# Designs tried in a protein design chat: VH-VL binders against Non-structural maintenance of chromosomes element 1 (nse1). Part 4

Target 1, 232 residues: Non-structural maintenance of chromosomes element 1 (nse1), of Schizosaccharomyces pombe (q53ek2)
Amino acid sequence: MEKERQDGLSDKHKFILQYIMCRTAGVDNEQVRELVQEQYGETATVEDVINELNNSLHNFDFKIKRVQDQLDGRLTLHFQNLSGDPVSQMATPYPPVQIELMRKIIEWIMKCDDYQYSLTTLQIQKLSRKEMGLAPSVIESHLHTFERDGWLRQREGIWTFTNHALAELDAYLHNEYESNLYECNACREIVIAGYVCDCGYCLHVYCCKHLAHVNCINCNTPWANATVIGRW

## First folded at step 4 (VH-VL; framework fv_ciduvectamig_arm2)

Design s46 (from c03 with light chain N33D Y34W)
Fold by ESMFold2-Fast, scan of step 4:
Structure s46 (fold): chain C 232 residues (1-232), chain A 124 residues (1-124), chain B 110 residues (1-110)
Amino acid sequence: as target 1 above (232 residues)
Amino acid sequence: QVQLQQSGPRLVRPSQTLSLTCAISGDSVSSDSAAWSWIRQSPSRGLEWLGRTYYRSKWFNDYAVSVKSRITVNPDTSRNQFTLQLNSVTPEDTALYYCARGYDFWSGYPFDYWGQGTLVTVSS
Amino acid sequence: QSALTQPASVSGSPGQSITISCTGTSSDVGAYDWVSWYQQHPDKAPKVLLYDVSNRPSGVSSRFSGSKSGNTASLTISGLQAEDQADYHCSSYTTSSTLVFGGGTKLTVL
């Protein structure tokens, strides 16, 4: 196999990069592992290839980010543009009114002081009509587009961010909504599905399932009394 | 390639502050794919992780419970380095001190690059 | 005391297999598959040997393998060679966003 490099990109590296770049909803880590082993042999690792790619990509304000699903821990890889306003970049193909609606939905999800980090279809309809004067059919159309393009996910009429959106918006959310964010004490990523103890100790659902503790490790308050973050 | 170069005093008196610097080349201290740790080693305690600093849209610090009240790990983006300050040292702080990079792409931040180590003796 | 328990020493002859255990709690080794192993030769910094229980960095021999069951992680070295004589350290991430190490195991190749 070729020697590990921190600089430059081989044709095999460019193939892996192109594969990831073309899949905007993210790529399973296991699928990339198979591809890496096909290109470089059984001793090659995803981590080494992505590290080499990121060393080159950083010079151009790009990155491949690994995201761990907050409920089941599945790993996905996401191509990320680090330059500019992430909401505008996310919504570049959209008309200005649709971009404005996306910004408002992000705001409503983040500022809803109920720990749910989600909105019902009815809440989005009411808020969009009240604050933007949009017709119900226009709102419905835009929500369908956001779901199709992988920015929002919906389950039983409950809307929240996808893993792809969380990767793209990470810096934006920290910059604009710091006081509204929870961080997992185990992995330090944003929490939209998890538990927060009264003492402020917080874990993703996936991170928490491995604890096997009755009480919070930080303050000894029962986990049964913790506030549930998110709706899944 | 990434290299970590350590510097700082090798002799510290009890009750004073132990200060070490780790200079980084081949990576940025503000790289959002890395975390920067201090680890010490003594024959009696083995390897002991002390703390880390890392950038993820904002700076984070995590510290071992045993030193949390006495330790500060600080990044310096303009000099591309990070430092350890350990206050109120005792002879039990005598150890070989390493700085290390934890690579964030891997879960649990395994340490893939280490400094050369600095033997710090705490004695009067 | 070290947070994770390792045997102080193990020994083997060339060609044999040896296993080193690393026992923690449900808040570290038992919590996540975020266990790493390090090899350290005299007067050298530790070198990462395995991460995430069983993954090998590029350049690490397939003779080194890892596993985990409950609160115990294990490093197995097959086809033991003279150059494997070293200290071996386990580490684990914790539910408190900290890292802990084992006491280290001295491997002697007889």
Scores: ipSAE 0.118, ipTM 0.673, lowest interface PAE 6.9, mean pLDDT 85

Design s47 (from c03 with light chain D52Y N55K)
Fold by ESMFold2-Fast, scan of step 4:
Structure s47 (fold): chain C 232 residues (1-232), chain A 124 residues (1-124), chain B 110 residues (1-110)
Amino acid sequence: as target 1 above (232 residues)
Amino acid sequence: QVQLQQSGPRLVRPSQTLSLTCAISGDSVSSDSAAWSWIRQSPSRGLEWLGRTYYRSKWFNDYAVSVKSRITVNPDTSRNQFTLQLNSVTPEDTALYYCARGYDFWSGYPFDYWGQGTLVTVSS
Amino acid sequence: QSALTQPASVSGSPGQSITISCTGTSSDVGAYNYVSWYQQHPDKAPKVLLYYVSKRPSGVSSRFSGSKSGNTASLTISGLQAEDQADYHCSSYTTSSTLVFGGGTKLTVL
């Protein structure tokens, strides 16, 4: 009776998949947990359902990625397209000049001085005018679009990647900016909000809080003396 | 649903390479919530973790310091499996070898699924 | 020698409680709450009993509980039953992104 059964995924799997796919900014792990328990029973886990979905999705170069917020540890799930250029794909609805601006903003964030992995509005305006010849009003319009569409977040004029952008760009950032990346020594994910000790040991803000260490475990230097990564 | 099936030689000569394969069903070797480990157990009941492979955006490997110079844990996405290669074996490498899935870093990668085990004897 | 220290054996009678310790260093048990406990019956692969010091997987009896103080984690089994007779192994994540096991403890239910 159900057409979707013929694909080798249950209707329940397809419902969970569609729920995640329709939420471009990611979906809260706890919301998916509730749906999984409603569909499969109280002992069912998000991990099992996502693994079953990913087993099928991988054949089509798609994946659901779990992202942990670097400040508060909140888990979100993000639908990813693994094929092609992620920057072009995330910017598909944009004109070519706006896609190029996104590529430049990614570069400027990744190569930012002083471990900040963020840019002020003034920095973006200055760099966009210098490197692309864009008018201030055009730059402002594009920034608001990137914020609206969930690629960049802004707080008091400080711009950086959303969790959704980090998920979507993860492979791209490793490929293009490996030498500019910090990886968390606990979870091995990219760090844009965290601490790096002089010994090189690096943790997300949340990982440092979760491990509850006052001093760096590797060299015993206080975390209060570590270099801060990011602006939050 | 997840099953790990081991295969490989059970007798290896000293100085040769020990090679075992772990075939995965019900999960993907490139799952971002999992890490894939090799663990051995001496006849005296001691468990020893040897190494793991896992995919997050690129492949990572972590190896126990005791075997780091002679071990490789390698994924094969096309066959959905991972292998253990341990070079220059000695009789001290005689053990029951398990592959295992560790899942969820924030839970400490508890090993929730194990292979059936392979008793490997290193003898001259 | 094993990286984490466990007693070689422990014994108890049905209905009693026993505790098994697992002692490491500030670079493993003392570093993270990533301590797991495994139960192993003869000729079987280990089965996870506890993770994250004290969390139980689905299907594990509430008779099994865990705690940690400094560099020592402990597994407590309350209301001992004959089927609890097995080997018990602790493990911990390390600051070097590796995993280490204890030497194992043989529990005898007399």
Scores: ipSAE 0.006, ipTM 0.527, lowest interface PAE 11.8, mean pLDDT 85

Design s50 (from c03 with light chain T95S S96I)
Fold by ESMFold2-Fast, scan of step 4:
Structure s50 (fold): chain C 232 residues (1-232), chain A 124 residues (1-124), chain B 110 residues (1-110)
Amino acid sequence: as target 1 above (232 residues)
Amino acid sequence: QVQLQQSGPRLVRPSQTLSLTCAISGDSVSSDSAAWSWIRQSPSRGLEWLGRTYYRSKWFNDYAVSVKSRITVNPDTSRNQFTLQLNSVTPEDTALYYCARGYDFWSGYPFDYWGQGTLVTVSS
Amino acid sequence: QSALTQPASVSGSPGQSITISCTGTSSDVGAYNYVSWYQQHPDKAPKVLLYDVSNRPSGVSSRFSGSKSGNTASLTISGLQAEDQADYHCSSYTSISTLVFGGGTKLTVL
């Protein structure tokens, strides 16, 4: 038997890679499926192409990660740099004060009261002014940059992590905030949108919805009585 | 593309430990989009899923209730492989053992790549 | 935790359609839309045919289709061909033990 060779990327692989790399919010798995079938034919799968890409990318400490949305369960693909500190990698183009603000926002989200895992614009403004002495316009500018770059999402003034940020920060959050984390009992990923039963059994919104059980499968307590995690 | 190559003893005596290895090429055992399973097949029971290991920020294992007390599925990142260890075997553990890659947790673990299979006989 | 029930055998002639059922409980097939079907030829590993009840992997013929009603999932093979002669296995996610398989169905093409 010969040792398996590591080959370079084909032009078709580079095209798929560039498509994925351009989207910090992630690329829908089904969109990539169509692109893969156009490039490699009907028998080609996203899984095989991503695997081939990752086999090459691991030499450079890069990876394409598949993420399942916590609310609707849709799969997205995310390009990741695995080298260095995750927060610094997310914020590489940012000045030091902006990187520090990102670290603070991560902390504030993770240590948020009442399982909220989110902050209002007003909360971010107040905390940033108090802890860092930043002006309101500077804070607003940085928040818009974090949203534009795909690290935070905002809906009606409520801010939390994007799927891309959760993918990039996963190891960091486990290392720094293990005691603040919930994990889904179904898929084992971090929960920032879901339900936790009094017995400790925890599910993402999507996982809970698709179980279609009225009661917790572990203790038989109604899910209607569960504590809500996050704001969505 | 992905290939799974199995190795291990084909004859195990009752009460001993059954140990099989699945070597992976074309994917990483620590791929956070994959899960790595052991499945066995016997004429009397058909296909039976035994357990899986997978990486999502840390390693997780899930095991079938029927074998949970005596099974371990372990990854080896340095050798890009994973191993089945089944303790205290009986003749009822005689089966064709497969390793397989499952890709999506919620998709009923569709197993898209399988090893070649290893027939393990438990007999004295 | 529960094994899924499939008929032991089914038969058909080339060009016909056949259906194979897979019956579970409200804790597996009835609870989750995560039913997969596998085709297995003699002395070969199983090959995924359908997943998530009705989705076909790339390269699987449109002759293979899947459905689910209550606690029963079904695989239908239309335009039956000689090479379809094989064993067919269903699987489902379960809340207790993660995954279970059916007993398997031997398809004979006459």
Scores: ipSAE 0.073, ipTM 0.629, lowest interface PAE 6.7, mean pLDDT 84

Design s52 (from c03 with light chain Y93F S96D)
Fold by ESMFold2-Fast, scan of step 4:
Structure s52 (fold): chain C 232 residues (1-232), chain A 124 residues (1-124), chain B 110 residues (1-110)
Amino acid sequence: as target 1 above (232 residues)
Amino acid sequence: QVQLQQSGPRLVRPSQTLSLTCAISGDSVSSDSAAWSWIRQSPSRGLEWLGRTYYRSKWFNDYAVSVKSRITVNPDTSRNQFTLQLNSVTPEDTALYYCARGYDFWSGYPFDYWGQGTLVTVSS
Amino acid sequence: QSALTQPASVSGSPGQSITISCTGTSSDVGAYNYVSWYQQHPDKAPKVLLYDVSNRPSGVSSRFSGSKSGNTASLTISGLQAEDQADYHCSSFTTDSTLVFGGGTKLTVL
């Protein structure tokens, strides 16, 4: 028999919470599973511990959010503050011009043509100079900071959101960019890497792969004919 | 911790609307890691999931194909509750109705809290 | 009747092991590892025993274990006890973001 008060957390819960909070880019679900089993025994589950934490945290407008990677299905856990503007909270350590650049990059990614939800380094530099008058060296420095801090990821000069950024920005993106968003028909989360069938049925790359079907489940049209969302 | 308390009429005439309410304590109906479902149980059909409402930066609803045209599941954030509305009921809708919390966002985490159940009889 | 197929009944003696199957399609049980099992005693709401095929909530005995192969998930109860006598239900998420249940299995412990 074990007791836990409404506003009191055990030392073991505090340890797990601190572990998650200190990892600003998110933490692997499997790493947390190992810690949970070490603290509570082999029958303990991540989901039970996170539920217990969230029951306490929601009184303070905080939560731990579990996010599934759109390409490979990897699960990560992210600590969220629900009470403020997400972009301001993400950008708290940044100078005002860098915060403005972050807001602009979010806008440019969301309003990107042809379902791309990504920008080249050259596109970011051109738009930043045109709309903000920033020097190339300043832009490059800020991009390195955004990548280092886990807000943007880059592969061969193609920039888009990390899982951590999508978790933190989820409410912001729905509120500000609803008309620019696709939602997965399987999991109902934002799609920035996936497919949309002509019938409107939309899936993440991971969700499409895991359905193990070559054709759209809604209209039976081949996925090979679907519009690609994102660049991956 | 979390408690779900059901209320609503227990007798409904055929062709009328069945309406039930589930009051939540110990969690928020707008918690974005939870989904709020209605499930019914009858001898002929067993357990049958009817639909859910959940908040993921905006409200979503998912409904079972069998009831999709007749069902609405609505949240009420001011009273921290959610409701079931099932239109054009028939005797086949006679069942024990439960509300439940699940974690569909968390890899299909199941229904971890259930209401007490409400037996609804549909007859003339 | 039910979307997922379970045997209507199963029986065992104390100390024995029993297995209950839950068979669906490639659009539910076969599509994801999102299968849950529930135990229901008479006049009570169902209680979760397993989720994500084989994960146990805190407080659920290790005598309960789960597995999945293709379109069929299985619940195994080892070291059967009198209090295990109950109805057992499986459920699965579907590719259209809905949920389906099995017909239920009545376990009798003699």
Scores: ipSAE 0.005, ipTM 0.551, lowest interface PAE 11.0, mean pLDDT 84

